# Ledger of designs, part 345: VHH binders against q9y6x5

Target 1, 379 residues: q9y6x5
Amino acid sequence: LPPKLLLVSFDGFRADYLKNYEFPHLQNFIKEGVLVEHVKNVFITKTFPNHYSIVTGLYEESHGIVANSMYDAVTKKHFSDSNDKDPFWWNEAVPIWVTNQLQENRSSAAAMWPGTDVPIHDTISSYFMNYNSSVSFEERLNNITMWLNNSNPPVTFATLYWEEPDASGHKYGPEDKENMSRVLKKIDDLIGDLVQRLKMLGLWENLNVIITSDHGMTQCSQDRLINLDSCIDHSYYTLIDLSPVAAILPKINRTEVYNKLKNCSPHMNVYLKEDIPNRFYYQHNDRIQPIILVADEGWTIVLNESSQKLGDHGYDNSLPSMHPFLAAHGPAFHKGYKHSTINIVDIYPMMCHILGLKPHPNNGTFGHTKCLLVDQWCI

## First folded at step 16 (VHH)

Design ga76 (framework vhh_7uia_1)
Fold by ESMFold2-Fast, scan of step 16:
Structure ga76 (fold): chain B 379 residues (1-379), chain A 124 residues (1-124)
Amino acid sequence: as target 1 above (379 residues)
Amino acid sequence: QLQLVETGGGLVKPGGSLRLSCVVSGFTFSRYAMAWVRQAPGKELEWVSSISGSGGSTYYEDSVKGRFTISTDNAKNTLYLQMSSLKPEDTAVYYCARVQYVYHSGTWIPFDYWGQGTQVTVSS
């Protein structure tokens, strides 16, 4: 039988939560599997960009989902959460479920993973749920495991996405131990439910399961605001995205806008597109705006108003607070192995190897994940 | 015709043992995982144990680990549940079930065929 893989994401699960809170179910999962303590995500450290990087192995400039809010200067199209179903935004890359269905003529299944309810290169996940945040984890789990167990041609790649702890991280901030402890305990219980369901179905020892996340979370404050209206009048630019990375489309000469922004706050960096640091791999795409503002960790860019967010993400991807973790269990993975760090783009070629798929050209390095796999040497 | 028939239930004292048997017919046993599920009076259905179709891997609900053993005899098309150190809390109707999702009463459920059930009563 072909290898099967279930990829699970808990949005906004900061890596160091594992050290500061108790996760009995997740620790049992890790004890008989592998743990990568830090996953270095792509810049911008946002939900849609990083979820698409996981399944394509590409930097944001290459896969085209460069933010949660985007503008394409060539086509004049706007992207927002409400318009994310336009295939135009997703067609600059081939996600693994498309490769799985077309290359090997197998089925894919998806419970809410970003992009899976969109036809990409005229191919949509064989089984999917239209995105709806009100659908319970239990209903998502029931559908995904039903599809894994009962499909012909067989589902060999399945994804499951859950919005927590990101939603609570924004609301309470990651330093609110009482509220975050409650939220993270519920997530650990959901992991317990997932493992129990797979055991009930007789799948646990024969299914590869990856539990990961797209980014972390950092504490914000009303004392750490950057008022963009104090820097520049709104008549000089169109705002494409605001915080913590502002995407600025000038209405006048770019140099004039840049000069008005450059020294406005000691808590943000202002970049002309060609001056964006090479280490971000965030330059070569028409959806990246002519001027980008990057706030320092914990600082929020606002337009003459307060922010309700006590936690946020999107910051520099070198920050440990922005890093998620990766845990995995199954026949492809060693048992009881811990690894320090991989890049989030490395997950895609690893998953292709597990499934026997030929990866599309990507920015990941298979060698970085070799130590996790039973059929590979760790040197 | 697909059929699952449970036997082996009865009345037993706390700390006692029982072996439940489920004879299946009408399908290839090794193609499916098989499960034991139970229902105590006034409670919802509880999954107890599963065995994989080809690998012989066994799985248990936490409250029965170390006390119950699931096994199969493929030549006899029979699923077993050996129960030891029985507790009053184990009192329930025990069902043999085939693991395959089916649409039933507005939802998908992970068991498509069930036996009639066998009563296990643990009392002093």
Scores: ipSAE 0.587, ipTM 0.871, lowest interface PAE 2.2, mean pLDDT 92

Design ga77 (framework vhh_7uia_1)
Fold by ESMFold2-Fast, scan of step 16:
Structure ga77 (fold): chain B 379 residues (1-379), chain A 124 residues (1-124)
Amino acid sequence: as target 1 above (379 residues)
Amino acid sequence: QLQLVETGGGLVKPGGSLRLSCVVSGFTFSNYAMAWVRQAPGKELEWVSSISGSGGSTYYEDSVKGRFTISTDNAKNTLYLQMSSLKPEDTAVYYCARVQYVYHSGTWIPFDYWGQGTQVTVSS
């Protein structure tokens, strides 16, 4: 029987939640599997960019999903949640489900993972659900496991996405221990449901399962706001994305806009596109705007108004608060192994190895994940 | 033609043992995962145990772990549930089920064929 892999994401699951809260079901999962304590995500540390990096192994400048809100200077197209189904935005990379379907009699299945309801390079996931946040975890799990059980050609790669704890992290902030404890307990119960469903179906010991996330969360405050309107008038620019990384499209000459912004706040860095730090790998794409503003951790960029967000993400990817974790269980993985850190782009070539797929050129390094795998040497 | 027939239920005192059997016909049982599911009086269906089609992996609900053992005899096309250290809360109708999704009443459910059930009663 061919190797099978289920990739599960709990959006916004900050790595250090594992140390500050009890997760009995996740702990049982990890005891007989592997844990990577920190996953260094890509910049900017947002949902759409990082979910697409997981399944392509590419930095955002290479896969083209550079933010949750984008403008393409060459085609003059705008990307928002309502326009995310235009294949144009997703076609700069080949995600793993497309590669899986184009090699030797394989199917893919998807429950809500970003991009899976879009035909990418004329290929859509063999089985998928149109994105709808109102669909329960239980319904997503039921569909994914049904497709893993009943498909021909067999489903060998499946994805499952859940919006929490990100939604609650934004609403309450990660330092609200009472509310976050309640939310994280519910997530641990969903992990318990997932494991029980797979055991019930007789799949648990023969299925590779990865549980991960796209980013973390940091505490924000009404006392840490950067008012952009205090520095520049709306007539000078078009705002493509706001916080904590603002994407500025000048309506006048770029130098004049840059000069108005460069000393706006001590808690914000202002970059001309060509001056964006190389370590971000966030420069070489037409969807990256001429001026980028990067707020310091916990600071929110606003337009002369308060922010309702008590938690946020999108900040510098070197910050531990922005890092998710990765846990995995299955025949490909060691039992009881703990690893410190990998890069989020390393997940793609590891998954290709597990599935026996030839990866597309990518920014990941297979050597970084070798110690997790039973068929590899670890030094 | 396709049938699952359970036997082996009965009345037993707390701490006692029973062995349930499920004879399957009309399919090669080793090609499917098989499950035991129970329904206590006035309660919903509860999954108890599963065995992979290869017979290599066995799984249990936490409340029965260490007390129940699921096994197969492929030559006889028979699934077993050996129950030990039985408790009053184990009182239920026990169903043998084939693990395969089927569309039923507007949703997909993970069991396409069930037996008629066998009653297990644990009382003094």
Scores: ipSAE 0.650, ipTM 0.891, lowest interface PAE 1.9, mean pLDDT 92

Design ga78 (framework vhh_7uia_1)
Fold by ESMFold2-Fast, scan of step 16:
Structure ga78 (fold): chain B 379 residues (1-379), chain A 124 residues (1-124)
Amino acid sequence: as target 1 above (379 residues)
Amino acid sequence: QLQLVETGGGLVKPGGSLRLSCVVSGFTFSDYAMAWVRQAPGKELEWVSSISGSGGSTYYEDSVKGRFTISTDNAKNTLYLQMSSLKPEDTAVYYCARVQYVYHSGTWIPFDYWGQGTQVTVSS
């Protein structure tokens, strides 16, 4: 049988949660597999961008999902939760499930991973669930494992997405040890359920499983707000995205808007698109707006109002608080190996190697993940 | 034509041992993972142990780990569950099951064929 891979994401799982809380099931998973302690995600450190980077190996400026809310200046289309089903937004890259289906004539399966309910380059995941946050982890797991066991042609790549601990991280903040302990224990129990299901099915030693996340979480406060309305009137611009990275589309002179924003707050950096730091790889796409505001860690950009968020993400990708982890188990992976850091774009070429697929051109470096794999030399 | 027949159940005292057997007919035994599943009085079905059809990899529910051993004799088309250090909480009907998803009564379940079950009672 061809190699099989299950890619699992727990949204907003900050890397240092592993050191601050107990995860008996996840620690047992890691003991017989590999752990990457920090995954350096792409900027902006948000859900849709980073989930698409995992499965394409591309920076946001290259794959086109540059935020959770977007505007394309060339086509004048708007992207939001009400119109994200348009393939236009996803067609600037080829995700791994499409490559898997087209190169190897094998099937893919998906439970809620961003983009999997959209036809991309006229190809949709062979088996998928339309996105619905109300569907339980158990139902997602049942469908994924059924498709892995019962498909023809065989499912060789499967994805599973879960919304926690991100939702609770926003509500309570990552420093609320009482509430976060409860939430993270529930996540660990779900990992235990996943492992038990695969053992029950006789798959555990023959299936490659990656558990990862898209970003971390940082503590926010009512004492750390940037009121955009104190610096500029709404009549001068259209707001495409707000916080902690604001995307500004000027209605008048760009320089005038920039000058009004430049000195607004000591806790916010204001960039003309051309001046966005090269290290962000966040410049060369029509969906990146003419002016970008980047709040300092823990600061929230608001419009003359308070924020109820006690935690947030989207900040500078150099911040450890924004980093997730990666754990993996299966025949492709060493047992008991610990690695310090990889880039989130490195996951894609590693997964292509495991599945025997030729990767599309990407920003990942296969050499960064070689030491995780049994069939590779670390040189 | 497909049939799973369990034997070996009975009454045993705490700390005792039993060996359950499941004779399979009508399919190629090594092509499927096989499982033992139990149901205690008034409880729902609980997975106990599985063995892969290929490499003979064995898996156990935490409460039975170190006490139960699953094995196969492919030449005899027989699945075994060797149970030791039995506890009153192990009292249940034990079923041999083939691991294969099937649609049944409005849902997908991971076992398509089951044996008749064999009663294990652990009591003084």
Scores: ipSAE 0.446, ipTM 0.809, lowest interface PAE 3.4, mean pLDDT 91

Design ga79 (framework vhh_7uia_1)
Fold by ESMFold2-Fast, scan of step 16:
Structure ga79 (fold): chain B 379 residues (1-379), chain A 124 residues (1-124)
Amino acid sequence: as target 1 above (379 residues)
Amino acid sequence: QLQLVETGGGLVKPGGSLRLSCVVSGFTFSTYAMAWVRQAPGKELEWVSSISGSGGSTYYEDSVKGRFTISTDNAKNTLYLQMSSLKPEDTAVYYCARVQYVYHSGTWIPFDYWGQGTQVTVSS
């Protein structure tokens, strides 16, 4: 009997939301499963990069999705998360659904997970939905569970992505307790709907389910803006990505651009590519631009304009505000176990183990997740 | 010919008990999960309980936990719902359903075959 896994992401679900708000459905899920309280994500702490790290086990410099907006100087191609489905951007890694389909000759299914509507190494998820943010959670859940129930060859790996609480985190900021309480209650109700659907289908005790997220959220303010135009003229550079990590492509000598930027703000670090801290694992890829600007937590980089964002992410991955959580339930997982911290790249080799797949070389460490699994010896 | 036939409904007082039965024919019982679904007058369909195809796992909607028990008798090809501590709110038509998605009226629904339903009325 082949094992099955459903991987669910609630975008922008900061780990400490679990301490500050009530989640009765998620609490019931965790009570009979496992909880990892903090997941240390990869830098930069953005949606597309971290979602691809979850399914490849690789740092961004290795899998090639280094930002939500990218430029490749060799090919002169531009990437935007809203409009680019070119396989070129995704082909530097092999995501788990591709390995699942090719290695085990099984099916994969996807409801909106980043990359699943793109053919990667000439392989697209067996069942997928073209990305559309207007599609309800209910429709995504209905499709994913239908594919889990009705497919031949059987769907053994399925993904489900939801844009909240990230969209509301940006709009209201994570410190808006009234609005965030309403949003997070709705997320918890969706988790309840998911569990009820799986129970209804007779799958709950036989399906492995992981609920996780790609990053957290921090409070921003109109009082914490870095105006790049006050330091450098547009004629000196091309802007590839802006905030809170700006990717700068110099139109003139790199040293001249660096010298204009290096003292621009006390709330921003300016790095030449080779000087980016090793701990970020954000250097060895052609899509990482010659100069990278990293804003301090809660600061927004702007071009002589105000920002409407009350919350944001993308900041230093050592910040607890940037960390999501991971909860899991199913035959592969212990019941009632809590673990403190794993790295987001550790999720991939764990999922490969659960599915019986041979992982591609990756930056994760299987040993970090052993205590979650019933078939492993935990020290 | 695939058929699901429910029996065992009726009128019962609050706190009473009923056992619903669903006799299945035309498919291998153990290869599908089976469910009980109910519909009160003027309300939407509500899932009540499911049992896995292996018979190893049983599941209940929160309002019926501890009061209802789903079970199967593979030798009789029969699904049961034992209902105890019945409440007026349990008044509904109860359907036996096979868990398998089917496309119907523009959407996928998780039950491809249903019985005709059996009426359960809980009143003083």
Scores: ipSAE 0.536, ipTM 0.847, lowest interface PAE 2.6, mean pLDDT 92

Design ga8 (framework vhh_7uia_1)
Fold by ESMFold2-Fast, scan of step 16:
Parts: structure tokens; C-alpha cells; sequence
Structure ga8 (fold): chain B 379 residues (1-379), chain A 124 residues (1-124)
């Protein structure tokens, strides 16, 4: 049988949560597997962009999912949570489940990973669930394990997505130790359930499992707001995305809008598209708007209103608070190995190697992850 | 090696119809989304229509919806734009273009390969 891989994401799991809270089930997983302490995600540090980077190995400017809300000036299309099923938005890259199905006589399975309920290059995951946040982790796990055991051609790549601790991170903020402790304890219990289910089904010893996340979380405050309405009237621009990275489409000339915004707040950087720092790799895509505003860590951009968010993400990807972790277990991985840092785009070529797939051209570097793997030399 | 060649342009009267063709060579046609983009005299480039690699999904600019139909013939490696109810405002050079899905240069463009263009003139 070909190698099998289950990729699990707990949305918004900040790397340093592992240091500040107890995770008995996750620590037992790590003891018999590998841990990458920090994963440097792509900019902007948002859910849809980073989940697509994990499965394509591409920066956002290359895979085309550049934000959770987007406008494409060439096609005049608008992307939001309500219309994310348009294949147009996803067709600028080839995710690993498509490659898995097309290169080999293999199937893919998906429980809610962003993009898996969309036909991409007219290929949809062999088994999938339409996105619905109300579906329990247990139901997602039941479907994934059923498909891993009962499929023809065999499921060799499976994904499982869970919305926590992101939802609670936004609601309570990462500094709320009481509420975050409760939420993270539940996540650890879900990891325990996952491992036990795989053991009971006889999958555990022969399945590679990666547990990771798309980004972290930072503390916000009503004392750290940037009010755009104090600097520019709505008649001058269309707002494509708001906070903490605002995407501005000018209705008047770009220079006039830029001049109204550039001195709006000392806690926000205002960039013309061509002036966006090269290190972000966030410039070369038409879905990136002519003017981008980047708030400083913990600052929220608002339109003459208060913010209910006590935590947020989307900030500079060099910030440790924005970094997730990666843990893995299975026949491809060493036992008890700890690694400091990889880039989130490095996950894709590593997964392709484990599955025996030829990766599409990508921004990852296989050398960065080779020390995690038993069949590789890390020096 | 990689080529996109448009044909089918010409002079047509208002209310008339015209079919543009774009023959593609040098890459796996069905693996890429394809587009039609036009440029009217003295104006900037305007996206008109796109089609998925399999031909299953089609997209149109609002001003051409119901009047234009994009399609492909994968066996012939050919992209089509069937234009009906043509208006003087549709007068432009029409380009077929390949939609880029992987960044490969120092400049991101939504289209990485373009045809030479074919002139469409709608006039009495």
C-alpha cells in the first residue's frame, strides 16, 4: 500500500501556548514523534491564505488567496465567506489533494479544510464535507477515519480542520488564561480522541499524522484602535478588507488616497503596492489592492466604531505571536526529535516526499524539513 | 514553442455576431484557465471572460453577460468567444491569455502568455 498522511489543523494555535499550558495528549504524541517549535507563516497571517499555503507550498501572491476578503481588478469579482465556492479564486495553484488524485491511482479525503469543497482545476477531493462550522469534531473524525479505511482507490491523503482555538482567541484574547486554559484543555482532549480512534482502528502504526495550525493570536484592546473615518471619507475609496491589514481600492487617483492615509496613525504603515516590503512576498498578484494598510501588533483598524475582538491575527509574519507550531508522528518521522523553525511553505514539499508525489514548483525548501524524516540525512 | 494565435476578428454591424478563436500550442491546454481580454482605442485593458481548464466553469464581465459565450474544444486546443448583439462599445483588440497559477517571474501578472490580438470593429 502507498504511504498515508492525515493533516490536522487547529485554527489559531499560537506556538507559545505549548509552553504556557499543559497538553498531556499532545506531549505524548510529540514524545513519540517530532515537534517544530515555530512555523513562520506567510503574510498576511490569516486563515484562508495560510491554509492554502500549507497545501500548495506557495506565498499568497503566487497561490492567489491573498486575504479572507478579496477583489480581483482584472475580472471584477469579489471574494468573501459567502462566495468562496467560485473556483476562479482557487485556480492559481494546485493543492496537494489534486496532485495526489492526478499523479497516482489514489483518493483524497477532507473534513472542512479550506478549498476542499471547491473544484480546483476541475478536481475536487474524492471524499469531502461541505463547510459547516456546526459540524462537530467527532463527526469530522468519524468521516475521515471511515474514508481512510473504506476507500477504492485507497485514500492516501486526508485533511481535518477545526475552528478552535481561533474563535475563542478572538473572543477572549490570548492573555485570558482562565478561558484559554479551558479551550486548550478541550483541544488536547480532541487530540487524545484522535489518537485513540486511530489506535482502535489499527491505523496508528502505519499512518503519518501532522498536527499544525495556520497562525497565532495577539492581544487587542479598545485602547488600541485606528479610526480610518478620521482620515478619509468613504466616497474616496472602496474597502476590500479592514483589519489588521486594510485593502484599499481608490475611487479617485491613488496618490490622493495615499496622501490622505499616510499620516492617519503612528501605529499603522501605509504602503503603495510597489512599496510593500519584499520580505512579505505580498506584492505580485492583482488581488493585492493598490494601497495596503498594516496595523502594528495589537492595533485594530475600525470605521468610527469600537471593536469586540480581544484577540486578532493578520499582523507581520515576523512576530512570534503570529507563529503556529507543527507536530508529527508516524513511520516517516523520527521519534523524540525537536526542531526550532521552518517556513509554512516548507510543509508542502515535505508532504509530497512522504506521499511519493512530484511537487509542483513551489516556494518551500525540502532541506528545511529533512531532519524530521527517518529516510533523510539532516547534515 | 508556447503560442496563442487569435483569429476571427473583423468589421461587423451593430446587432451582429462574430466568433473569435484562439489556437494554443506548447502546453497542456486543459490544465490552465483561459481568458479573453480586450483593449478599446485609447483605453486600458479590460477583462471580458474566463473559462476553467476543463471548460466546466465560465465567468463574464457584467456588460457582456448574456451576449458573449466563452467555450473550449480541448481536442483542438482551441478557445472560443462567441459574440452576439454586438455594440459599437465592443470595438477593441481582443486578446486570448493563459491564466497564471504559479508565480515564475519578478512581476506577478494574472496572465503569463498572450496572443497577438485580433481587431473587432462594430460600425455601420
Amino acid sequence: as target 1 above (379 residues)
Amino acid sequence: QLQLVETGGGLVKPGGSLRLSCVVSGFTFSSYAMAWVRQAPGKELEWVSSISGSGGSTYYEDSVKGRFTISTDNAKNTLYLQMSSLKPEDTAVYYCARVQYIYHSGTWEPFDYWGQGTQVTVSS
Scores: ipSAE 0.000, ipTM 0.132, lowest interface PAE 20.7, mean pLDDT 88

Design ga80 (framework vhh_7uia_1)
Fold by ESMFold2-Fast, scan of step 16:
Structure ga80 (fold): chain B 379 residues (1-379), chain A 124 residues (1-124)
Amino acid sequence: as target 1 above (379 residues)
Amino acid sequence: QLQLVETGGGLVKPGGSLRLSCVVSGFTFSKYAMAWVRQAPGKELEWVSSISGSGGSTYYEDSVKGRFTISTDNAKNTLYLQMSSLKPEDTAVYYCARVQYVYHSGTWIPFDYWGQGTQVTVSS
């Protein structure tokens, strides 16, 4: 049978949740599949950047989705919101659904994965849903499974995106055991529904399924605020993105703006673009602003206002609180295997291998995922 | 459990007045800005007015400025919208909302909790 892959993302699913809560459906999935306990995501640890890294295998500076709010200094374009459909923002990379359609002349399907409702290099996912947060998980699942079962040419790559537990993580914070328990139980039930639906449709044993996420979540507080207005006047800069990584476009001399910010708070690092740490791989793109502010874990950058959230992400990608997990099941994967860590950029070349696609140049290392696959040697 | 309960809607003639009330529970009322937002049949949500928690600063959408007055009674945990000189165009379901950004998968929504809404109909 030709290889097929369904890639599922539960936004903001912190890896540590797996150890602190019970997931009976997910554990049954893993029992006959594989688990990667930690996935080291890319910086900045935000939704759109990391979802695009999963499907391109590239760091943000290379694929061009460098934040959820962006400004391109060369073209003077603004990324108006996270639903921006201008292909300009997405064209610096080739996501896997485009490669799948162009290289093998096969179909792709998408339920709201970031970028799938945008024509990228003049290619849009064969089947897709326009982004709408009000559409239920069940409707997304129904469309994806219908397309996987009924398409010609066959859908060989499908994506399914769900907004939780990210929204609740922001609202309640990850340390709210009562509320997070309810939310995570609901997600586990959705995983159970997914498996049951695939079994009902006769797809389960022939389909490779990856369940992953883009980032984690950390606890914030009204006692951990950095008021940017106490350090610099609005007339000196344009704010492109605020928290926890602020993107500053100076309206005056860059050095003067930097000097006003550099000692503003002991809980924030201030970088000139060229001084951003190499380990972030967040420097070589026109959409990365001349000055970047990076808040310490759990600290929120604000403009003379109270804290707007109890949980957040976007922080340093070395922080375990920012890491998601990856679980997978299907004919390509070992059964009952547990792996400690991979990089989020490693997912792309692994998926290309499963689908028989030649990957575009990428930052992932196929060797890091070999132990997960039945057709590879893990030594 | 967080609750916002709106009352005071109804049928009123053009030029009439209504006062909407929103009783809040489950959070510290004075620490949040509060808003009224409305939705006319078949239309998008429209922000109407906001009030800061302790500062008492008020803000209005241009079409309601001078006609609507937002206020709070912190002792009663109640938000009010006093509407005067009502027009047929004001016909909508009115929602009391807590002003706090909720991040929803790449998008910040400025209202994290909403009441059930109260219907305001302006017609003869």
Scores: ipSAE 0.000, ipTM 0.075, lowest interface PAE 22.9, mean pLDDT 89

Design ga81 (framework vhh_7uia_1)
Fold by ESMFold2-Fast, scan of step 16:
Structure ga81 (fold): chain B 379 residues (1-379), chain A 124 residues (1-124)
Amino acid sequence: as target 1 above (379 residues)
Amino acid sequence: QLQLVETGGGLVKPGGSLRLSCVVSGFTFDSYAMAWVRQAPGKELEWVSSISGSGGSTYYEDSVKGRFTISTDNAKNTLYLQMSSLKPEDTAVYYCARVQYVYHSGTWIPFDYWGQGTQVTVSS
C-alpha cells in the first residue's frame, strides 16, 4: 500500500509551551516518534503565509501569500478575508495536495487547512470542508479519518487545521497561565482523541502523522502601542495591513512618506521595500508594499485607538516566541528521537519524500530533516 | 450478505478469563481492520480493541491493555478476543465490528457491520 500522511496544525502553538505546561497525550505521541523543538517559520509570522509555506516549501515572496491582508499593485486586487476564494492569490505556488493528486492516481483530503477550499491551478483537494470556524475538532477529525479509511483512489495526503491555541493566545496573552493552561489541556485532550481514533481504525502504526503549527505568540500590552496617526496623516497613504507589520501604499512620493515615518517610534523599524533585510526573504513580490513597518516584539501598531489583543504574532522570525514545534509519528519516522531546529520550508520536501512525490522547486533543504527519517542516513 | 456472529460470552468471577470468537462471512480480513466494541448497561458504546487487516498491528483501550489480546485466524475467518484478569467493570455486551465508515442517522460512524453481540458478566 502507498505511504499515507496526516498533517495536523494547531494554530499559534508556541514551542516553549511544551516546557511550561503538561501534555501527557502529546508526550506519549513523541515518546514513540520524533520531536523538533523549534521550527523557524517564515516572515511575516502570520497564519496564512506560514500555512502555505508548510505545504509549498517556499518563502512568502515566492508563494505569494505574503500576509493575511494583501494588495496586488499589478492587478489592483485586494485580499482581506479568510473566505476570499479567488485562486489568483494562491496560484503562485503548487501546494502538496495538488501535486499528490496530479502525479499519481491518489486523492487528498482536507479539514479546514488554509487554501484547501480553493481551486489552485484548476485543482481542488479531492475531499474538503469549506472553511467554517464553528465546525468542531471532532467533526473535522471524523471527516478526515472517514476519507482516509473509505476513499478510492486512496487518500494518501490529509490535512487537519484547528484555530487554537491562537484565538486564546490573542485574547488572554501567552503569559496568562490560568487561561492558557485550560486551553492547552483541551488541545492535549484533542491530540489524545486523534490518536485513539487512529488506533480504533487500525491505522496508527501504518499512518504517518505530523503535528505542527504555523507560529508562536508573544505578550502585548496597552503600555506598548505605536500610534501611526501621530506619525503621518491618513491622506498620504493607503493602509494594506496594520500590525505588527504595517504595509504602506503611498498616495504621494514614497520618499516623502518614508521620511514622515522613519523616526516616529523607537519601537518599530521602517523599511523601503528594497531595504527590507535579506534574511527575511520578504522583498521579491508585487504584493509586498513599497514601505513596510515592523514593530518590535510585544508592540502593537494602532490608529489613534487602544488594542484589545493581549497576545500577537507576525514579528521577526528570529524571535523564539514566534517559533512553533513539530512532532511526528509513523513508519517513516524514528522512535524517541529529538532534534533541535528545522526551517518551516523544510517540511515540504520531507513530506514529498515520505509520499514518494517529486517536489516542485522549493526553498527547503531535505538534508535538514534526514535525521527524523528511518530510511535516511543523518550523518 | 455480510454477517458477523459473536460467541464465547458468559458468567465469570473477577480475575477469571474468557475467549470471545467472531465468525465472519461475506468478506476477508486482508482489506479491513476489525474491532471489538462493548456496551455496558445504560452506557454508550466503547471501543475495546482493533487489529489491522494484515494482522500485524494490535491496539487496545487503556483500561484493557495487558489484560486483553486481539487476534485473527484468516483460514477460519475468525476474530478473537482473549480476556484475562476480568473485572466487574468489563461487564458488557461485546460486539465484533468491521472498521469502515458508514453514514447513519446524520453522522459518520467508523463501523459498517457488527454482530448481535455476546454478553460478558463479571460478578462474584
Scores: ipSAE 0.574, ipTM 0.860, lowest interface PAE 2.3, mean pLDDT 92

